# Designs tried in a protein design chat: VH-VL binders against p73163. Part 3

Target 1, 246 residues: p73163
Amino acid sequence: MTVDIKTTLVTIPNQNLQIAGYLAEPVAVGQYPVVIVIQEIFGVNSHIRDVTERVAKEGYVAIAPAIYQRQAPGFEEGYTPEGIEAGRKLKDQTSSAEILSDLEATIAYAQTLPNVKPEEVGLIGFCFGGWIVYLGASLPTVKATASFYGAGIPHWAPGTAEPPITYTDKIQGTLYAFFGLEDTSIPMADTEQIEQALTKYQVNHKIFRYPGADHGFFCDQRASYNAEAAADAWQKVKQLFQTELK
Below, E stands for the ipSAE of ESMFold2; O stands for the ipSAE of OpenDDE; V2 stands for 0.75 times the mean of E and O plus 0.25 times the DockQ between their complexes.

## First folded at step 1 (VH-VL)

Design z1 (framework fv_reozalimab_arm2; at its last look DockQ between E and O 0.38; V2 from the best seeds 0.00; counts 0 for: pae E 2.7 > 2)
Fold by OpenDDE, look of step 2:
Structure z1 (fold): chain C 246 residues (1-246), chain A 123 residues (1-123), chain B 110 residues (1-110)
Amino acid sequence: as target 1 above (246 residues)
Amino acid sequence: QVQLVQSGAEVKKPGSSVKVSCKASGGTFSSYAISWVRQAPGQGLEWMGGIIPIFGTANYAQKFQGRVTITADKSTSTAYMELSSLRSEDTAVYYCARDKYDFWSGYRGMDVWGQGTTVTVSS
Amino acid sequence: QSVLTQPPSASGTPGQRVTISCSGSSSNIGSNTVNWYQQLPGTAPKLLIYSNNQRPSGVPDRFSGSKSGTSASLAISGLQSEDEADYYCAAWDDSLSGPVFGGGIKLTVL
């Protein structure tokens, strides 16, 4: 059952960087697991804020950090060709090290909140965020990860860094990955490679592949929205977080 | 093999509107961009606008803002370009083209083109 | 009048190497990859080069592309009669939020 929540804008410290964050949390007094919500290439936009609130309504503290804080403070775009181009270019300007640093800083910040169970940390990410949370799943503090249509996990990283799949052996928590079978940006072979890696290193995982679903099928603010796949995926996410974080 | 098949030739009067269709066969729109490019007789290629069907939003060249509307129906894998307030200068061959653009690799060129639709505007 | 600038015409003899130029600005070629299109008479354009120097399947290796700064170039080695066509360069323009084309070059094989 859903709970009442409140939302606030926060500032997440990371050395000399102040990362803007969107925080959603239950109103009721208590201690809750924390879930870090990672954006697409479009910044912390209305969709990401909505997901953050949805997560909080399930009885979690949810926080969405601005992944593009270094490159473009306050960046937020819609689902347009212009937004895609802008977001893609910003993505290419990131680094794996900085992304991981920001994740760690976000987790550390969340762990200072009085209503958070600091030992119960989950990740959820979409598109570029799906890639990010797979990488982030290698952090020792992470217990559960939901990766939505994370492209490039087997073969892409900014700069000269290794792709996230290289760190699969470091994943200690449970990882769910969600893919649309109509998604041309994520070939079936990539999903299989991910599954093989997770199996090889005995990571607890489930791979969900949705026929008829395209990239971004979880986002109800774009034409690629697939209500059936999204609804199922959400149930799986709730099950994951319930099992691993509560 | 993916093909783009466009609607037939149009003859229009000045001030009227034309709507050209572009259907993808042998595949889906997926995350690709569909662009509309026209070519007046003896002239070069001119980008009019485009749409990424899975997003459903279009962008337009400044020249055609307010006069062109680009839409896509993912269920039928068909894109549309409607041009209003037609002028004699709008006489051209209109092409739809698929670009392999995505949020990871960027634009990779318009690799599939329709056969073109001739639109003639005359009084 | 085109955003990207190309010479209006070029010519060469069979077997010759010809180079077609394309000049732009920081908002297009300077910041984005260049594509090249070949248009045979009476036909739709065909993608010839993408991402500055990549050839789609079916394009002979005698076609090559390069980019430097705000300029790009298409080179055709071993010129053949069937290469007589119009050639267009193209790139995304950040300021215009869309692709832009060159004016096109008519290549004549003498």
Scores: ipSAE 0.460, ipTM 0.801, lowest interface PAE 1.1, mean pLDDT 94
Fold by ESMFold2-Fast, scan of step 1:
Structure z1 (fold): chain C 246 residues (1-246), chain A 123 residues (1-123), chain B 110 residues (1-110)
Amino acid sequence: as target 1 above (246 residues)
Amino acid sequence: QVQLVQSGAEVKKPGSSVKVSCKASGGTFSSYAISWVRQAPGQGLEWMGGIIPIFGTANYAQKFQGRVTITADKSTSTAYMELSSLRSEDTAVYYCARDKYDFWSGYRGMDVWGQGTTVTVSS
Amino acid sequence: QSVLTQPPSASGTPGQRVTISCSGSSSNIGSNTVNWYQQLPGTAPKLLIYSNNQRPSGVPDRFSGSKSGTSASLAISGLQSEDEADYYCAAWDDSLSGPVFGGGIKLTVL
């Protein structure tokens, strides 16, 4: 059920780094599970802020950290050719170890908030964020992960790091992955490899493949928006978080 | 498997406009990224602009901004390039081509080309 | 002038290895992958190499690509008479928000 929320800009400490964060939380007094919302290649833009608010309206504390804080503080782009190229290059300049460290710092920060149930942590991420939350699902505190159109999970990582699929055996929570069948960035074979890894290591999971849906199908600001796939996927996300985050 | 078939040659007067068509077959048209590239006699290739669905709207090279309009009609699987205020320097072969922009890996080039449309601008 | 620089001509003999160069800047080749196109006389261009060194289906393995810094090269091993054509390099340019082409090189076999 949707609730009234408030939003604030926060600062998440990680050693000498101050990570900008967008926080959305219920107004009503209480304790709530926390969901970390991970950006696409475009930074914490309007769409990611909207998703963060939408998660909070379902009864969660939601926070979106600026993944590009190290490379480009304040980076935010829309869905233009310039934005896509800029975001893709920043993605390629990241470090898996730094991302994981920043994700851990974001979780730790959230756990200090008085309205957060510190043991009830979920992740949701889109595009690059889908790649990131698959990696982050390996953290022992993460109970539920929703990974949307995460490209390169089986074979890509920045620098010399191992791709997220190599961390599958460390996933203790439940993971739902959402893919569009028209997404040229994620071939069917990649989605099958992911499903095989999750099955092999007995991870609680569901894989959703949407006919007619392309990369970015959940984002109503993109030309690839698919209302039917987005609505179904959101229902699945709500079921996931309602079941796993108590 | 995908084929692009362009409209026939055009002869135009200076100051007029020309609209070249590019009909696609063998795939889902709405997923095609289509670019327009021209080549003046004895010259090299010059990108004019294109529609890349992941980007939403059409993109235009700065040189052609304000003179070129690129559109698509999904019902007929046809892309169009209209060039206005024609000059003799616009005499060229105009190609449509299927662009590949892999969102994750970046721009990957034009893998299927139309046969070309000769446009001659003469008085 | 073209944004990417290529020599205007090159020549080789059947069976030899020929290398075609392409020079750009940080906003194009320096930060993006390179494509190569072959244009036989009187025909539309054909994609020969994409993503620096990948071949589309049907392109012989004697064609290979490489990239270093702001420069790229196309190598043709075992040159054949059928390879006589114009060759263009291309790359996305961040400053121009679109693909840019080299001026093209005319390759003559003998």
Scores: ipSAE 0.270, ipTM 0.644, lowest interface PAE 2.7, mean pLDDT 91
Fold by ESMFold2, look of step 2:
Structure z1 (fold): chain C 246 residues (1-246), chain A 123 residues (1-123), chain B 110 residues (1-110)
Amino acid sequence: as target 1 above (246 residues)
Amino acid sequence: QVQLVQSGAEVKKPGSSVKVSCKASGGTFSSYAISWVRQAPGQGLEWMGGIIPIFGTANYAQKFQGRVTITADKSTSTAYMELSSLRSEDTAVYYCARDKYDFWSGYRGMDVWGQGTTVTVSS
Amino acid sequence: QSVLTQPPSASGTPGQRVTISCSGSSSNIGSNTVNWYQQLPGTAPKLLIYSNNQRPSGVPDRFSGSKSGTSASLAISGLQSEDEADYYCAAWDDSLSGPVFGGGIKLTVL
């Protein structure tokens, strides 16, 4: 049963950086696990705000930090050629170390909230965010991770950093990964490498592969939206968080 | 093992139009993955436009905007390029190619090419 | 006048190494990856290098690519007679929202 929520624009301190954040939380008095929602290449746009609200409606404190705060404060784009071009370039300018630091800062900020259960942290992210939450799953406080169509996990990182797959041995929580079989940015071999790494390091995991689904199949504001895959994946996300975040 | 097979050579008069087909065989692929490239005699390669899946629609080179229409028929796995208001400078070989652009890596190039269709424009 | 600039020709002898250059701008090669195509006489182009330096299956390892700034290079080591062809560089151009090609370079193996 979904719940009433309220939303707030917040500022997440990380040393000398002030990270913009979108916070959604149940109105009812209580203690809720926190779920960090990670953007695609387009910033914390209307789709990411909608997902943050959807997570909160399931009984979580949901927060979406602006991953591009250093590169382009206030960056938010829709699904146009110009938005794709700008977002992809910003993705390439990020730093894995800074992303991890910003995730830690977001967790710490959430833990100052009176309605957050400490130590009950989930991640969910899409495209670039799928890449980020796989990396973020290596943080010891993370109990549950939903990684949607995270490209480049086996072989890409900004700059000279190691790709996220090399952090798999540090993942202590449960990780669900969601891929479309028609997604040309994520070859089947990449999804197999991810599965093999998770199995090798004994990470509790599930891999979901959706026939007929392309990159971005969860976003109902894009031509790539696949309603059947999105609905099934959402049910799997709800089960994951219900099981692992209590 | 995907193969692109194009329609045959055409001879056209100035001011008319031509429609070239490009049929995929040997597998399933999205019709929104086809670009069209032409090559005039003794000249280099020139991108005309294409249907790129992530955009959901056709995209055209500025030089050809207003004269070229690129469409696809999913039921037959066939893409089409129609060039109107033909002139002698449009005499060329026209290629279709499977084209890739992804939001992650950017442009990946044209990995499968049709055999080419010669279009001759003469009076 | 193509958007990307290549010299019109190059030559080498069998066994030698040849480097083929390609020059662009910040809106194409400077911001995006480079592809290379080989076109044998009378045939359609063939993808030779993608993502700056990756070889498709079946392309010999004596073909290699690199990129620096707004320029790219294709290197062919151990040159063979079968390498005689036209070579095109290509990249996505952000301002044109589409791929652009070099003018092509005719490689002659003497």
Scores: ipSAE 0.263, ipTM 0.625, lowest interface PAE 2.7, mean pLDDT 90
ESMFold2 (binder alone), look of step 2: mean pLDDT 90; pTM 0.935

Design z10 (framework fv_reozalimab_arm2)
Fold by ESMFold2-Fast, scan of step 1:
Structure z10 (fold): chain C 246 residues (1-246), chain A 125 residues (1-125), chain B 110 residues (1-110)
Amino acid sequence: as target 1 above (246 residues)
Amino acid sequence: QVQLVQSGAEVKKPGSSVKVSCKASGGTFSNYAISWVRQAPGQGLEWMGGIIPIFGTANYAQKFQGRVTITADKSTSTAYMELSSLRSEDTAVYYCARDSRGLQYWSEGYYMDVWGQGTTVTVSS
Amino acid sequence: QSVLTQPPSASGTPGQRVTISCSGSSSNIGSNTVNWYQQLPGTAPKLLIYSNNQRPSGVPDRFSGSKSGTSASLAISGLQSEDEADYYCAAWDDSLSGPVFGGGIKLTVL
């Protein structure tokens, strides 16, 4: 059952950087697990704010940090060719060290909130965010990770950094990965390599592959939206967080 | 520029444990791998394990699994190596060493370009 | 015993070229880059060569490295008295999931 929520714009400190965050939380008094919601290449746009609210309605404190805070404060774009070009430029200029630093700062900020259970941390991310949360799953506090259509997990990283698959042996929590079979940016071989790495290092995991679903199938603002795949994936996300975040 | 300073010499009895510290200065701490390497008198170098502080999880050489624990305290920029169930053959100089390349080179293993001065641990009756 | 094999000793005279060998297997040197460390008496080791043949800042160009198959070599040209030290090769080992060292070689400058 869904609960009433409130939303607030917050500032997440990370040394000299002030990261904008979109916070959604239950109105009822209590303590809740926290879920960090990580953007696509398009910033904390209306879709990511909607997902943050949907997570909160399930009984979690949910926070979406602005990953592009250093380069483009307030950046958000829709799903246009111009938005894709702008988002790709910012993605390519964002380092793995910056991403991990910002994730750690966001988790630390969340742990200071009086309504957060500080040991109960989950991640969910989409597209670029799916890549980010796979990397972030290696952080020791993270108990549950939902990675949606993360392109390049086995072979891509900005600059000279190592790709997220390299960090698979550091994952202590449970990871669910969601892929569309029509997604040409993520070949079947990439999803098989990810599954093999998770199995090799005995990470608790599930891989979901959706026939007929393309990149971005979860987003109802994209032409690639697939309602059946999105609905099933959301049920799996709820099961993951209910099981792993107490 | 980056410097590693280790704790002082220790004399321990068989069956006890020892905890050696390694304090980093002159840069960020969390994103750099720190290794522990030992050297028995007149012998070669032996890698014991390593940690990247931001992850909090350590990797151990199989020979030392079960009796070595490597930890890091980000607030004090200090890494620790604790070795339990000490034997006379654990008498050695223990070094900490850092991979200054950072997270982008994790999969290339532990590159050791900055070394602490070493801590002598003697295990005797 | 060490995982990588080095001769236990070598010697040379000032000005001579000396080569130090290191032998491994497909799981270490055959698949990964080789690093070399110099240890002067009573001191901590110092990184001499990384990524098979690269020198850190401050290491003289008379030190060079090479790798072929499952073997690597460190060459020291124009040998000087200050080079008298122990030298260690090292490489990541895929089967052990960690770096491994050679047994070390004691280089004496006569």
Scores: ipSAE 0.000, ipTM 0.469, lowest interface PAE 13.6, mean pLDDT 89

Design z11 (framework fv_reozalimab_arm2)
Fold by ESMFold2-Fast, scan of step 1:
Structure z11 (fold): chain C 246 residues (1-246), chain A 122 residues (1-122), chain B 110 residues (1-110)
Amino acid sequence: as target 1 above (246 residues)
Amino acid sequence: QVQLVQSGAEVKKPGSSVKVSCKASGGTFSSYAISWVRQAPGQGLEWMGGIIPIFGTANYAQKFQGRVTITADKSTSTAYMELSSLRSEDTAVYYCARTNYDILSGRSFDYWGQGTTVTVSS
Amino acid sequence: QSVLTQPPSASGTPGQRVTISCSGSSSNIGSNYVNWYQQLPGTAPKLLIYRNNQRPSGVPDRFSGSKSGTSASLAISGLQSEDEADYYCAAWDDSLSGYVFGGGIKLTVL
C-alpha cells in the first residue's frame, strides 16, 4: 500500500561541492530506510523524479543526487537522440572516484535526516545509474541494490579507472540486476560475466532477464518501454527492499 | 556483404493465406531484427511487424494483429511472414528488411529484400 | 492513413536546394530517431539518413537531415536528376509500439 509523500529540492554537501538533490519522503511521522535513486545519462529528469516519488510512496525516504553537478549543474534532458549525445558526453567526463565520493556524501546526508534509519540504505539506478549502483554496492553501508540495464559493468569505466565488476568482492549486501534480452548495448557475454563474478565472490544476488525487453524498458517515457517487464521488475524491487531494509 | 532474397510472386484468392520467405546471407542472422513492410500499388510504405530471431519474439503493427504471423528459422537464416484472411486491399509488394533493433542505432532498416508481389483477386 | 505527415509532392531544378518536411508528435519524432528512405521507381527503398542526421556509407553529403521538436527535415542541396524519387520519413512510435512511415513525397526534378 502506498503512503502520502512530500517532495523537496535539497543541497547535499560534499567538501566544496554542493550537489543538488531531489528528496521524496513520507509525510507520516516515523523513521524509514533510505533509498538513493541514481539517474540515467539524462540527469535528474522527470522520469528519475517520478521513480524517486514511487520509491517514497512504498515507505522509504528517497533521494536522487545530481551526478553531473561538477560538469553541468542543472543538466536535464529527455529521451531524444540529442539528449543521448549530450548525456553520453557528460558520462564520459565523470570520474569513478568522484561518483563514489558523491554517493557517499548523499548517503551521509540522508543519514542526518531525523526520519531516516541510518543503517538501512538501498540503491536503485538505471542505465548509467545501473552501472553506478553496481559500483556503489561495494560501499559497506549499502544493504540492497537494484541495478537496471547497467551497460559496461565488466569492461567500461571513465578515464583509466577499473570497471565496477572489479569491486564485486567488496559487495556485502544483496544485488538484483535487471536486463532486457534485446539490449544490444549489454551482450549476453557481459551478463554471463556479471553472474560469474557475483557467484565467485558469493554475493547474495538475483539476475532477471526479460525476453522482448530492450535498454530502458522500465522508463515509460522511452521508445523501449515494456510494460510487462517494467511491472515485474518493480515487484522484484519492492521484494528486495522489503526483505533487506527494515 | 548482406543480402536478403525473397520468394517469388503469388496470386491468391480472397479469404486464403500467403506465406512469404526472406533468406539472409552475409553477416549474423540472429544479431538483427527482420521487419516486414508492404506497399500497395501507388501507395506508401506500411510496417507490418518484425522478429528478433535470437529471441524468437515477434511484434506486430496494431492493424495486422490477428492476421499476420512472423517467424524465423535460424538454421536456414530465413524469416517468414504469413498473412491470413486475404482481401483485395492486401494486393501489394511485400518487403523484408534487416533492422538494427538497438535504440542507439535508431531502429533503421539498413538492407532490404527485392520485394515479393502478392496479388489478391477473384 | 499515415501517422507522420509529409507533403505529397515537391519539385526543383538541377542545382537547387530542396527541403522535405515531416511532422509527427511527441510519441514518435519527439522521442525517437528519425530515419529517411529513398525509393527509386520500381526498386526497394534505400536507407538515406539514420539517427536524424547520419549518412550511411555511399550516400552523398548533399543529403542532410535535421530534427527539431516533433518535426524533421531532409535537405537536398545541388539537386540532380537522379534524385527524382519518393522520399519517406520514419520513426518508432511509443504509443503504437511500432515503426511508422510518413505518407511519402514524390520529388520531381524538372
Scores: ipSAE 0.000, ipTM 0.395, lowest interface PAE 17.6, mean pLDDT 88

Design z2 (framework fv_reozalimab_arm2)
Fold by ESMFold2-Fast, scan of step 1:
Structure z2 (fold): chain C 246 residues (1-246), chain A 122 residues (1-122), chain B 110 residues (1-110)
Amino acid sequence: as target 1 above (246 residues)
Amino acid sequence: QVQLVQSGAEVKKPGSSVKVSCKASGGTFSSYAISWVRQAPGQGLEWMGGIIPIFGTANYAQKFQGRVTITADKSTSTAYMELSSLRSEDTAVYYCARGRDYGDYEGWFDPWGQGTTVTVSS
Amino acid sequence: QSVLTQPPSASGTPGQRVTISCSGSSSNIGSNYVNWYQQLPGTAPKLLIYSNNQRPSGVPDRFSGSKSGTSASLAISGLQSEDEADYYCAAWDDSLSGYVFGGGIKLTVL
């Protein structure tokens, strides 16, 4: 059952930085868990705004912060070769510490909203955002994380920072990771290394591997969209948030 | 550019405690590790421990476990190092230093504070 | 005793290349990145090399780092008088769960 929502552009303070955010929230009076929605390399584009609205329609306050606020205020691109080039350039200029600081600031901002249950925080992210939310799952307030096709979790970070897998022992919540078996940017060995780390540190987790699905399978604006995998993954996301965010 | 500014010099008696502050400005505070490193006169560098403010927990070198407490106040962007049961051998310059990236003491330190001289004498 | 071993002193003349060694074990240099710090007299240490061989912005390219097995080296080419300083290698030690420094080397420019 979906609910009526409203959307607002907001400003999230982080020290001297003012981070643009896209807020979607139920219209009905009440308190709701909050879910932070993290972009692909393309900024807070139409797809990420749509996902933010879809999360809100399920009964959550949903916020998508502009991860590229420092590098390119207002950046958004579609799924063109030019958009890919621009997005990759900005991704390579990010910092793990700044991203995590911005995520913490977004959570703190959400906790000030009168319709938010401040202890009930979830994350969902896609592509670069899947990488980011794995890192963000290490934050102590985060209860539930849905990481979609996060490339490089075991071995990549901007600059020479440690990759997100290094922080697996800090994860206190539940993490669901979603991968396409046709995604050549994320080898099977990477997904197995992630599963081994989550198991080693006794993190509550599930790993979903979809036959026939490629990188970006959840996005209906991408050529790689896989409707069956996307529908199943969304059902799992709803189960995760319904179970963990009360 | 991030700058770390430490509190002023201290002179303490054996058996007392000292608390040194390290205020960060010009950048993000809570997600970066702040480490404490000391240097006795004419000696090398020795890591004491550090804190990652967002996790709310500190890690300590074994030599200092039980005598050192490292804390952080996110509202003032300030880290603290308190060393108890002071001995003359604790006479040193104490530095705070910031991790270059998120969350881990395995990395490197940049920038460093200017140092705080602590003298323990009877 | 320092966990990482460095010679206590080295010297060179202007224009020469000097190499500073750092020896560790499998639990530190063998498994983790090596960083190098320069300390000028009366000042706080400064990051000179990180992640074995990377230079921060503002560090001249005449400073370079390398790592092989459980050992690391800092090379300074075109030695200048302002390079007279103490140099420390450093790495995380898995067995100690702590950051460890070499004993430091006093480099004099003759």
Scores: ipSAE 0.017, ipTM 0.595, lowest interface PAE 7.6, mean pLDDT 90

Design z5 (framework fv_reozalimab_arm2)
Fold by ESMFold2-Fast, scan of step 1:
Structure z5 (fold): chain C 246 residues (1-246), chain A 123 residues (1-123), chain B 110 residues (1-110)
Amino acid sequence: as target 1 above (246 residues)
Amino acid sequence: QVQLVQSGAEVKKPGSSVKVSCKASGGTFSSYAISWVRQAPGQGLEWMGGIIPIFGTANYAQKFQGRVTITADKSTSTAYMELSSLRSEDTAVYYCARGTRYETSGYYTFDYWGQGTTVTVSS
Amino acid sequence: QSVLTQPPSASGTPGQRVTISCSGSSSNIGRNTVNWYQQLPGTAPKLLIYSNNQRPSGVPDRFSGSKSGTSASLAISGLQSEDEADYYCASWDDSLRGYVFGGGIKLTVL
């Protein structure tokens, strides 16, 4: 059963940067694992806030940091052509080092909260966020990662950085990756390279490939929403976090 | 119980093609990888490639690029290996072998093997 | 020449401990796990050891595997006449992007 939650806008310090965060947490007194929810190219928009709340309702403290805080404070867009253009421009202005730094700062902030079990950290991310949480899974404190339709994991990074797949040997936790078989931005060969890397470095993992599902299949605000794939993927996410986050 | 049953022995002429089948029973076909491994008379084992049926794509050893095609038919729970431009050096026993599950595959750890299919290439 | 190197033959007597070596490089054994397969005369290979040192159900504990650097070893304690077979090591090779076998070793139980 789901639990009552409350939501708050918080500020996550990272050196001289103050990162906006959307916090959702159970109302009942207790200590809970924490899950960091990572945005698509569209910022911490309505969909990401909804996912953050859904995670919290399952008995977790959930936080969504604004990955674009440096470039565009308060940025959020819907799923329009204009939103896609704006989001891609901001994505191209990021760096892997800054993203890792912001993830580390978000985890550190979460660990200061009195209702958080500081050793029980999970990540979930979508689209660009799926790419980000694969990279973030390499952080030593991360126990469980759910990566949704992360494009370019084997071959893309902003600037001159190495792609997330090169960090696979540093993943100490369990990683579930979710792909749609109709997603033309992520070729089957990319998902095979990811599976090979995870197997090579003996990372605990599962890869889920959904026939008929396209990029963004989990988001009920996108034209590509696939209710059956989304429902199955959500059950797998709950199983992952229930097993790995105590 | 898992069982892999391969098609019967074949004698082929140089320059022709051969297609060997491997029918899986006793388990869920699409949940596992199927690889092909050959063994020439008196020689060792050689991995040719494999397919994970749920992927729809196959991976091949570089040596066999352009000559081997591995496919799967989920409706009959059967995997196939087709080798073209046959040479006398292709005379061997060809094995299919089941690898790891679709959710964890990358290194084909072969826990079940077919009985083998002898292919002889002669004029 | 195979990518992974094994001696072509070895022998032992019943009750002895025999060790079978497998030598690779940094692109295979140096960074990837090793599997071992047993092939009895006239039969298909059988999985003996996976992930360096793990036994499948039904494989007796007198078979054990180990890995150090770019080399791996299969140890057979309490050798029995039924162990007379060919033994193959195998691993993934990053440079070749493929699964590779050792040349195999014929173990004779005298």
Scores: ipSAE 0.006, ipTM 0.423, lowest interface PAE 13.2, mean pLDDT 87

